VH-VL binders against Probable molybdenum cofactor guanylyltransferase (mobA). Designs and how they scored, part 2

Target 1, 202 residues: Probable molybdenum cofactor guanylyltransferase (mobA), of Natronomonas pharaonis (q3irt2)
Amino acid sequence: MGERTGVIVAGGQSTRMGDVDKTVVDVAGVPLVRRVANRLLAVVDHLVVNCRRDQQERLAAALEGLSPTFAVDEVPDRGPTAGIMTGLSTVETPYAAVVAADMPYLDPELLEYLFERADSHDAAVPRPEEWFEPLHAVYRPEPMAEACAEALEAADARIITPLSSLDHIVIERDAIVEHGSLRSFESVDTPEDLERARERLS

## First folded at step 3 (VH-VL; from r0 with heavy chain L104Y)

Design r7
Fold by OpenDDE, fold request of step 13:
Structure r7 (fold): chain C 202 residues (1-202), chain A 120 residues (1-120), chain B 108 residues (1-108)
Amino acid sequence: as target 1 above (202 residues)
Amino acid sequence: QVQLVQSGAEVKKPGASVKVSCKASGYSFTSYYMHWVRQAPGQGLEWMGRINPSGGYTSYAQKFQGRVTLTRDTSTSTVYMELSSLRSEDTAVYYCARGGKYQYLYFDYWGQGTTVTVSS
Amino acid sequence: EIVLTQSPGTLSLSPGERATLSCGASQSVSSTYLAWYQQKPGQAPRLLIYGASSRATGIPDRFSGSGSGTDFTLTISRLEPEDFAVYYCQQYGSSPKTFGGGTKVEIK
C-alpha cells in the first residue's frame, strides 16, 4: 500500500464561540486540533493543516512535534471547498483523508476502511444520513482539488458540486456502523459541545 | 528565475490551424497551471483557457470551445496552444501565462507573446 | 460573464503626482478575486496586485490596491517615469476570467 496524507481543514470560524479559535481550545488537557491530528496520524504518514494566516502560529504551537505542513488560504473564509482545495494542493501521496478540525471523535478504523474503498476511485465519501460527510472522506488529491477549483470559479462553493463531478464511491450508513461509529462525524461547534467533549474524552 | 519562452510569429490563412508553444523554466513545471490569453491589435486582453499541472484537465472559454486545444509535455516543460479554423479576427498576440496551482488563479508570469496573423 | 469597466480611459499626470484608477464590475466579484496588471508597449502584462490588495513580489510600495464587491481601485502614490503605461484589472472569481478595457496613464 502507498503512503497516505491527512488534511485537516481548520480555516473555518465559528461565531458561536465568539472570538476564540475553537480549533486550539483545550479539551481535557489537549488542544482540539491535536486530538484530531493524533487520530488521523494513526492511519496516515503525513499531516497537512489548512488554515488562515492568522491561525498558523497558534496551530503550530498546538501541533508541536507533529511536523505538519501548513496550507494557508490565499483568501480567508471562502468555506470548506476552498479549504479542501488548498489543503489537497500540497498533497503528494496518491490518496488523502480530509477531515474537519472540530471532529475529535473521528475513528481511525473508519478512515482505514475509507482508504480501502477509495482504491481505483477519485473518492470515498460517507453518507450516514441523507447528506454526505465530505469533511470526513478520502480523495485523490488532484481530481478533487481541480473539481473544487472549478466549482469556486463557477461561484458555487457547495462541496456537493466538486464531489458530484468525481468518480466517488458512497459509503452508506450500514457500512459506516460496521467499520466505525456515527460519532466520527460529531463536531464541536458550541460551548455545550465542548463541555461534552471534555467529559467524554477526560 | 521563472521564464516562459514562446515560439515565433506565425502567418496563416483563414481556415488553417496554428500551434504555439510555451517553454517554461526556473520553477517546478508540474506544479502550476498554464493559461492562454490573447490580445488583438490595439485591444484588451481575452482569456482563452487553461491546462492543469498534470495536463489531464483543460478548461476553455465558451467562445473557443471546439476550436482550441491545450496540451503539455512534461519531458520538455512545454505547453502548446492549438487554434483551428482560423479567422481574420484571430489575428492577435497570444500569451502563455502561469496561473499558479489551484488557489492561485491570477497570472504571475507571462511569456513574451506570439504574434499570429490571419490573412487571405 | 462579469464585465469590468475601467475609468478613466486616459489619465494625464506628471511625475510625482498621485494616480487613482477605478475598476467597476457588472456584478460582485466572488472572494474579491481581482488583479491589476501593468503593460508597456511591445511587452507582456506584468502582475501588480492580486486578491484586490496584495502586492505581487518585487512590486514597489507606491502601488496599492483596494476595494471589494463591484468597486476596485489601484493607487500609485507618487508616479515615477517608468509608471506611465496601460493598466488592466482582471477578475478571476467567476468563469470566464475577464479583463477591464484598460486605463492609459500618460505624461501630462
Scores: ipSAE 0.011, ipTM 0.572, lowest interface PAE 9.5, mean pLDDT 91
Fold by ESMFold2, fold request of step 13:
Structure r7 (fold): chain C 202 residues (1-202), chain A 120 residues (1-120), chain B 108 residues (1-108)
Amino acid sequence: as target 1 above (202 residues)
Amino acid sequence: QVQLVQSGAEVKKPGASVKVSCKASGYSFTSYYMHWVRQAPGQGLEWMGRINPSGGYTSYAQKFQGRVTLTRDTSTSTVYMELSSLRSEDTAVYYCARGGKYQYLYFDYWGQGTTVTVSS
Amino acid sequence: EIVLTQSPGTLSLSPGERATLSCGASQSVSSTYLAWYQQKPGQAPRLLIYGASSRATGIPDRFSGSGSGTDFTLTISRLEPEDFAVYYCQQYGSSPKTFGGGTKVEIK
């Protein structure tokens, strides 16, 4: 079975909890990004972390012992489309999971299913509710990185635009619930979310 | 050492097409973009487009969309630029240039240039 | 399309003098996406500076770049005989990638 890569997109979202970099905030004794990394590493062989240059030292400390490869955005804060492009540009495996850094309940079973469904396609992207989840998906690295590059060149940095040029499969809610948990998509965005995560994961 | 060696000069009539080759050596061919840039006599530089040799993905300047086609042959580490429906204003030196992928798009190595002359 | 306007068009100087070349952009360009090239007669362009201020491999330290926003500068602190050439700025952050019109540095 082929080797797999997991990409954590950690740049551009760190200021959502004021000026605090939420990727390294403590969640019941473990940095938020490390909780995501641990769950990713249950299903992938290689870890890539996309970040801003100013985050790299903090993320390296939070992920000590996990041997991440860092994919640094040379121009910071161009949004998640740029982060996906940069992260996937370092991937040498046939498929990679791409996940946000703020989803501490990331479900390894669901990710396994996404890898299986992505086979023979460019992407497997969940739609648990109204919206696609491009930052909880599996992609063929080069097609997706190229689609992101083209979207950014067209001055259209919307994260969903790259999917229109890909052979992608959508994983609908019923399949998500059958093969995993909707909790996989829950994020830590507010102090209230953080406190809830600390209670659930302690 | 990185080398980009282009095919020789061409003379064409208006309405014809031209295909210029660029053979790469000294590096991993599929690890970098290849760009094409032209320079009309006495004028500056004009970017035409680029190709990703690993998958053949292309992106073209709008001005050339529909007239330029970039292709590659990974077995010979060669990219090709074909420009159709030639006009006298297409008379120029055409360069291939290597650049990094995605966010590293400055051109660190250039071919020697190929002169294309369009005259009746 | 981002238009890059270089000034002056021609700069007539002697060896040993300081050359200052300007590149003005029609809209703001991230410094990360600004490069400078040197072109001698009959030759392809040669990369000098990328990211507005980083020297390419093998480029002497008399070449330096600076600037941000819409205004960028290439400085040659002390001209050598081999520096008389045409210089182009380039932005590579937006499609199409564009070049300035060039500044010819010629011997006085």
Scores: ipSAE 0.380, ipTM 0.769, lowest interface PAE 3.7, mean pLDDT 91
Fold by ESMFold2, look of step 6:
Structure r7 (fold): chain C 202 residues (1-202), chain A 120 residues (1-120), chain B 108 residues (1-108)
Amino acid sequence: as target 1 above (202 residues)
Amino acid sequence: QVQLVQSGAEVKKPGASVKVSCKASGYSFTSYYMHWVRQAPGQGLEWMGRINPSGGYTSYAQKFQGRVTLTRDTSTSTVYMELSSLRSEDTAVYYCARGGKYQYLYFDYWGQGTTVTVSS
Amino acid sequence: EIVLTQSPGTLSLSPGERATLSCGASQSVSSTYLAWYQQKPGQAPRLLIYGASSRATGIPDRFSGSGSGTDFTLTISRLEPEDFAVYYCQQYGSSPKTFGGGTKVEIK
């Protein structure tokens, strides 16, 4: 197994909760993004954080001591496909995990399994129910970044479009439950979610 | 240790097709993209396309879409480039090239090149 | 499509001199995705630099790369007889991948 990189996609409209950047919201004494980073770093060697320029100082503070490198979107708010492209463009390792910044229950065992399954393929992408989880997956950086760039140039910013041009495998629900937990995909989207996370992770 | 060995020179008439092979050795064939780049006499380098040997997925430069076909045979660790409807302007040296460590898109190992001459 | 423009087209120098080769991009290119190659007559290109500034395995210290955005430079600090060749820059961050037109470094 070669060295591994984890990319946290922290930029975009889904990272806001009213006037507050939810990536740095406190969850039982720890910023939300830091909870994701801590779990990610159990499996990877290098941390990359994709963000908007206006977030960088806050994220650097929240991730102090973890040595992140930042992949800043020069044009903000182009959606998750752009964030993946920007983050993966900085990766030098053969494989990288790409995870959303709002999934504090990230399961290191499941992520380890995704790295193992991605070997000899371009991507390992979970499908816990009806939809793929492209922001909870492992990719070869260059093929995926190139596919994202092509999708964006074709004005098709849907996050699933790059996968259609990749050698990818799908990790179905049964395998997810066998090698990890479905809670890995639970996100913090609402004040109720946040309060639940504070209780669970206290 | 890494080696890319291409098939020999070809002379073709306009309108014909050519198929060039590239046999890889010294590494895990399915773990790296294979690219094709050509160089016309006295000119620079032109990227044609690439194939992922693991699943056989391809992507081509727009200029070659519809005329170039990349395939692979994982049992022999070989990639094939076929260019159809040849024209005199297709006279060039054709290279296969492997992506680099950690980044599969820059070319760290190159085949020796295959000269294709298209004469009317 | 990103166009790479190399200058000068030809650089005539003597062994022991410093060579400075330029590569200009029509759009900004992440330095992560900029490479340089050397090609001698009758041979395939050889990777020199990737990521704008990282030397490939076996490349001597006299080769160095720098730059960002739209402007990139290859420097050969002290030309050896074997360094007289054509040099190409390449971007691989956007499709299609493109090369510069080349700079020939020839002996004066």
Scores: ipSAE 0.006, ipTM 0.434, lowest interface PAE 15.6, mean pLDDT 86
Fold by ESMFold2, fold request of step 13:
Structure r7 (fold): chain C 202 residues (1-202), chain A 120 residues (1-120), chain B 108 residues (1-108)
Amino acid sequence: as target 1 above (202 residues)
Amino acid sequence: QVQLVQSGAEVKKPGASVKVSCKASGYSFTSYYMHWVRQAPGQGLEWMGRINPSGGYTSYAQKFQGRVTLTRDTSTSTVYMELSSLRSEDTAVYYCARGGKYQYLYFDYWGQGTTVTVSS
Amino acid sequence: EIVLTQSPGTLSLSPGERATLSCGASQSVSSTYLAWYQQKPGQAPRLLIYGASSRATGIPDRFSGSGSGTDFTLTISRLEPEDFAVYYCQQYGSSPKTFGGGTKVEIK
């Protein structure tokens, strides 16, 4: 049971709400990304933040005192597959969690379970409903980063393409509710979501 | 002070194989992809493939698929390129080149080159 | 596969002159995935420009790159004696990675 790394994917277009970078918007006194980082750090020893270059200074301010390593995407707008690849390429621990920057309800108990289930596999990926949650999963860094690189080289940036080449285990809904909460996957996408998050987390 | 030092020149007959080494120093060997590029006499540069030294994962140009094999030894920080079923057209200088920090990008450091001559 | 066509094949100039080298791609290439290299006889290539326009460390500011889509340019604003070499463009955004055929910049 070695040390663990958590990678927050904070770059890309899905991190915007209009013209604002939603990763640093205030949620009941704490930046959105910091709420994710705090929950992630309950389970991991090292923090990596994947971002666009234009975000780095703002994210460093939002994460002051948490000592993140930044994995900067020099090419913006390549999607989450590129962000995962860039983030995992900096990881030196045997396993890493990869989480989105907009999921402030990240459940540390579920994440702990994902690390346990990933052991002896390349990945543990939840499927709470119809879709896999690849930005809420645990990966072996090298195989996953390579699978992402190959997908991007083939101009196929779909996130499911890397998973198909990995020895992965799927964590189905019943295991998710047994070992954590489905709230872990709720994201802040709209101003309405933000208002709800401020109420729930205050 | 990144340095890539390749093994010496080789002379081979058609049908043989050649194995060229590339020893890396001055950086974290497993953190960067290693690429192989060749240059036939009087010709331009041709990418052959790459290896991720961390897990040994490879990707090859289709032209060389089935003839080129890249391997690595992390204990010696060395990458090996083996090219089989040699033809006279494989006469070239073979370079190892380090990929940039952000995987499969440009090549920021190059080995000195290894001349492989294939003649009957 | 993306074919890169460089022009001219040879550029004969004197020190102090401006050199303009072209690289045309068979398909659109994101500018982030375009690089330029310099190669002198008997030496390995040397990275000059990455991301179409970013100079590598230690490269003097007389070298500049530009372009997008299918058309890219390397400019040497004022040739120095050490700049007479062969120059290659390279795309690295699609497999296989490919190079142009080279432009030789030679002393007139």
Scores: ipSAE 0.007, ipTM 0.539, lowest interface PAE 10.3, mean pLDDT 88

## First folded at step 5 (VH-VL; from s16 with heavy chain Y57W)

Design j2
Fold by OpenDDE, look of step 9:
Structure j2 (fold): chain C 202 residues (1-202), chain A 120 residues (1-120), chain B 108 residues (1-108)
Amino acid sequence: as target 1 above (202 residues)
Amino acid sequence: QVQLVQSGAEVKKPGASVKVSCKASGYSFRSYYMHWVRQAPGQGLEWMGVINPSGGWTSYAQKFQGRVTLTRDTSTSTVYMELSSLRSEDTAVYYCARGGKYQLLYFDYWGQGTTVTVSS
Amino acid sequence: EIVLTQSPGTLSLSPGERATLSCRASQSVSSTYLAWYQQKPGQAPRLLIYGASSRATGIPDRFSGSGSGTDFTLTISRLEPEDFAVYYCQQYDSSPKTFGGGTKVEIK
């Protein structure tokens, strides 16, 4: 397969924990977003970070040495669909993995499998439960970015809208477990999650 | 080249404390985690703990919590491991080992080891 | 914690033979976070493999790592005299970091 890009979506979502940006919170001596980036870089060649303008400086510091490209949202708080669109619009590789900034346990093996399954399709999206994990998926950048743009123009911010318009493969639970781990989808949302993460990743 | 040079052998009595040093050179000291691993005579390797690049964060194996303290001095590029309330089962070779750059990874470089003997 | 079980405990072989060492994990370990070390008597361990299959700098190509999930393997294609040592697998996927019990490769 060709070169790959990883897109971390850090903006357009509730990324704060007690008025602090949780994406840069220390998790066992490493910023949360850096843990995500490090795991992502195990399977991709380039790193893109989608964020708000006010996040860029601290994210840049947190990711020092990784040389990420920042895809900054022009309009904040437009949700994950907008973040994905903005991030993917900067991607030059045939495929990109899109992941949330708050999932430090993402499994490189699962992402590798997603890239493999995405071949010749517009997207490979996990569905570990009854719902999709679009912020843990592999996309063709142009088709997905365009689909997101159309959805936003139609005032439909639901991520399933652009996804439904793409030629996408669904990766079901059994395949996820076979090629990765369900822990990949666990996020750090609460102080308790953070403590668990610190303990687990130390 | 990367080098980790540890302090010399120690002989201690039960209940005492020991502080082992690990001086690093040949790389950006302030960018890497440092781990400590010990090995009892004829036994396997046992992870003790880790200190982050800045020295502001440490994590210890549950077995050593409350008894081990890791510190680092950026001015001298040295990491210290102090183990208190020594007991005979603490007799081992203690290794410092370089971890990842700004991330917790494997151990690519090791000190030569420090033998700590605890006996009455 | 993740328990790593290595087998066999001792492997007796002659120079030139193929060595296959096993490391089994009590739970799934990402291949990205499995390492192998070599240790000779009186020396510190030396990193051989990281990420389950990547050779460390300066490691001969006769050493190779493979595996995923709970089963990992270190292979020495053709044993050299200097390869007789103890080998440890290690996971750094979760805390605490843990080592296998080791496999001693001895000369037959």
Scores: ipSAE 0.021, ipTM 0.640, lowest interface PAE 5.6, mean pLDDT 92
Fold by ESMFold2, look of step 9:
Structure j2 (fold): chain C 202 residues (1-202), chain A 120 residues (1-120), chain B 108 residues (1-108)
Amino acid sequence: as target 1 above (202 residues)
Amino acid sequence: QVQLVQSGAEVKKPGASVKVSCKASGYSFRSYYMHWVRQAPGQGLEWMGVINPSGGWTSYAQKFQGRVTLTRDTSTSTVYMELSSLRSEDTAVYYCARGGKYQLLYFDYWGQGTTVTVSS
Amino acid sequence: EIVLTQSPGTLSLSPGERATLSCRASQSVSSTYLAWYQQKPGQAPRLLIYGASSRATGIPDRFSGSGSGTDFTLTISRLEPEDFAVYYCQQYDSSPKTFGGGTKVEIK
């Protein structure tokens, strides 16, 4: 493997809590998205942030000094398949990690393992329980972006549809626990989650 | 080039407070977290808390919650640690230590330490 | 709170010998967030290893770190006179940041 890119998907409806953009909410002195970026940058060389246009200035401020490239969704709120497509379309490295903006416990050791396992495949996607975690995975950018585009044009925007057309490897729970932590997939969704994150990440 | 210079030794009575300063130089003060760690005589290292100098946000180890206060003065690049309601078991060397840039990482630079003695 | 238990408490060795120091965590710690420090008498701690295995700037290659999950190791391949000191492991994965109790490496 050569250079690596990390893509943070920050632009979906789930990043709004009513009128508030949670990606820039303070978590023990650091914006939520910056905590994700810091952990991601332990493994990758380049940072891409997928977002809505109205978020770009706030995200640029939150990520100052990290030199992110912004991949802006022209049509907002089309779900994660569109966000992945837009983010990966900017990537020039052979492989990229794609992660959600609300997972501040992102485990760099697990990500390293995902990059290793993706080698010779189009994707390495965790399945810690019954469902895939496509917003915590490593992809070959062009095949995945194309598969996402095809799914969107076919009016089937389900996040799992692109995977069916890719040579992907599934990382099951036993391998996840052996090479990292299930905490990697914990998200900040509620006020209780935010309070817990502030306590853990100080 | 990076330096963390702490204030001098203190002798205090039980029940008093102590305020230790840590002046930073040779780097961008606002960009690095500052931690405080203490070491009682003959004992190991104990993390006390952290401050983000940019916004002033703090987090403390539960053992010290309610007794320790971290503050900073960005105009002088100085962090302060105040410990109240001192007891004899608070006798220790207190260190400031720089965390990673924009990150809560390992401690790459340490102050020289400030001895605080609590005796009646 | 993550408790780090270091063993042995004291390691008595001669110059030129290999030292192996153990750090066990009470729960899993990402290796990215495990560090080792050296402390000599009358001095502040000095960073040796970060990310479980990466040497800090200026640290000789005789120092190496390894491990994952709950078990981490610091190895000094060939002890020099200046290496007789106390060594601490530290986790910075979650708050509170915690240190092990230390391993004193002393001359036999």
Scores: ipSAE 0.006, ipTM 0.491, lowest interface PAE 14.1, mean pLDDT 87

## First folded at step 9 (VH-VL; from q2 with light chain S31R)

Design q5
Fold by ESMFold2, look of step 10:
Structure q5 (fold): chain C 202 residues (1-202), chain A 120 residues (1-120), chain B 108 residues (1-108)
Amino acid sequence: as target 1 above (202 residues)
Amino acid sequence: QVQLVQSGAEVKKPGASVKVSCKASGYSFRSYYMHWVRQAPGQGLEWMGVINPSGGWTSYAQKFQGRVTLTRDTSTSTVYMELSSLRSEDTAVYYCARGGKYELLYFDYWGQGTTVTVSS
Amino acid sequence: EIVLTQSPGTLSLSPGERATLSCRASQSVSRTYLAWYQQKPGQAPRLLIYGASSRATGIPDRFSGSGSGTDFTLTISRLEPEDFAVYYCQQYDSSPYTFGGGTKVEIK
């Protein structure tokens, strides 16, 4: 009761850097996904990792000692809406954070604020600039998973479609900087990003 | 300024339980993992487990699983370690130790230790 | 489980001498996941070195760490009277987060 779950979405093409699965790449002595998991676990009680079947063994090794539950997408590359649906379908807590596997600067204070703001709503979703950050947000699992499933069945995989079906609150830039850091949304996408992360997190 | 203050020494009989407190001050209690380590007389250090004070997540060394429970009270910035079904080999000094901001890392601050003596 | 073996068990030296302490791991340890602690009788351990070679805040320059893979070393370049203590290595790479058995540095 009152417990929280964190879901890391590690599957799909956004987790690749060329031919390399960036979720397990070393960042100053720690795998990328483990840096995300460690920060997430400062705020949540349970860890779920959504991934492709071919990633599970590597992710289990990278997350040794953190006791993750895996939510495997048997059909890869269906996009982030499918990953969110699969991850949230395993969650039994009232609210869950959903975060991307490539954001090693995840700000636990901002996540705490998102959980607080999500209370009495279906979702709290940041908009630090022009775009929503649906892979850096807090959701009620069942309504969000259902909305994702309906969008996928209707052949409308746009991430905005599930949100339009939900009672959601938007966390704007000013609230983000007051309660956390914009660095929370910075991802590792390129070799240059990786080098920068190694410097910043060493 | 960082300080971890543990409760006082305990003498227990075999089969009893003990609950040791560790009160933290001088830092953001929720931002750091808290570990527990014990040291039997004349012996080395042995890791027991870890708690995330913010969410209450725990992980234990296998040899203590089922006997040790870590809890926290965020309103008082205090972590508790309870060890049940005590045996004479549980006689040791028990330490709390702060471990890494956001990460499971090395232990930069330690409590003063709590001596638990188990004898009939 | 990673077993850490420290040697020697006891190192008898005089103030001003150089101390070299060894820690050997049963499996490779990430260089950033090995620490060294100092413990005096009746006191809690104190962090000296983390990441195999980085000095903790307030630790004097005479303490240095080195090594990689399975072989790690703590060096005290010139022993001061306050350095006579027991030293432990610790890995924080994988659970359980094991310690070495300790090396006692004592006055000759």
Scores: ipSAE 0.006, ipTM 0.540, lowest interface PAE 10.9, mean pLDDT 88
Fold by OpenDDE, look of step 9:
Structure q5 (fold): chain C 202 residues (1-202), chain A 120 residues (1-120), chain B 108 residues (1-108)
Amino acid sequence: as target 1 above (202 residues)
Amino acid sequence: QVQLVQSGAEVKKPGASVKVSCKASGYSFRSYYMHWVRQAPGQGLEWMGVINPSGGWTSYAQKFQGRVTLTRDTSTSTVYMELSSLRSEDTAVYYCARGGKYELLYFDYWGQGTTVTVSS
Amino acid sequence: EIVLTQSPGTLSLSPGERATLSCRASQSVSRTYLAWYQQKPGQAPRLLIYGASSRATGIPDRFSGSGSGTDFTLTISRLEPEDFAVYYCQQYDSSPYTFGGGTKVEIK
């Protein structure tokens, strides 16, 4: 198996809980994004963080010691498709895991399985329910970045558009449960989610 | 119970290399970062580097960049620290220390230490 | 790198006395990523405190940690004979994960 990269998409969503960037909110003594990064780094060789320009400094502080490469969006608020494109454009490894910054329960074992299943394909994408989890998937960087670029040029910001153009395998619910946990896809979006996370990860 | 058992003492000449092993047991080896720390005689503790659970990612102190290599064998639950171009100042006790579960944190368990002596 | 300075270098006390050890950082240690270790002669270090103030498993309550930013303190409320050792602080906020120079607590 070749080298792997992990891409954290931190700028693609409304990341504010009040006036605070939720990506750096404290979760049991650790910034949320750092929880994600530490788990991601369990299975990858390189770390890339996609973010807005205004987020970079505080993300850098939150990730101090992990030596991430920042892939900064030139135009903010273009959605997760743009974030994925920008992040993957900096990747030099054959495959990269793309994950959202707000899922602190991501399971490294599931990511390992996704990397294994992605072999010889452009992507391995989980589908735990009726929808895909493209921000919890493994991609070939160049094909996915190009697909994202084309979608954006066509003014289609839906992440399913670039994915549908790739040779991708779907990881269904049963396989997800076998090799990981459905909790992997739980995000911290609300104060209640945050308190739950603090309780679970303390 | 968590145990980290290191290889025995080494005596090396300047310019040589040394490879110290750390065998882990009593926990999920594939889930924890592993660090290496050394201590020269009568001196304090010095962090050398860390290796991730999968073994594909490492980070070293700048002082040891280019001379230290950490590797990991999941089949034997063993982590290795190789230090090359040895010099007299590398004489020390070398410790492996378990980090966090999918976290880069403090060191909760330590090996018994391996004495490496570098002399002409 | 973050330089940790411990003081005093040596602390001479009697059993039953209170020990106060200081650890100062050259820059702020974020998120209280500060640990304390105990080391006895010929032994590996043992984790005492993590997160600046949390006791590790099995550590007696006579050990306590406090502080934030650049100033941290380890307190031993009542010294036991087995507590005479060298104590190190360590930050794990940023690489390299540096240690202080240590404080030796010896019998007066």
Scores: ipSAE 0.627, ipTM 0.890, lowest interface PAE 0.9, mean pLDDT 94

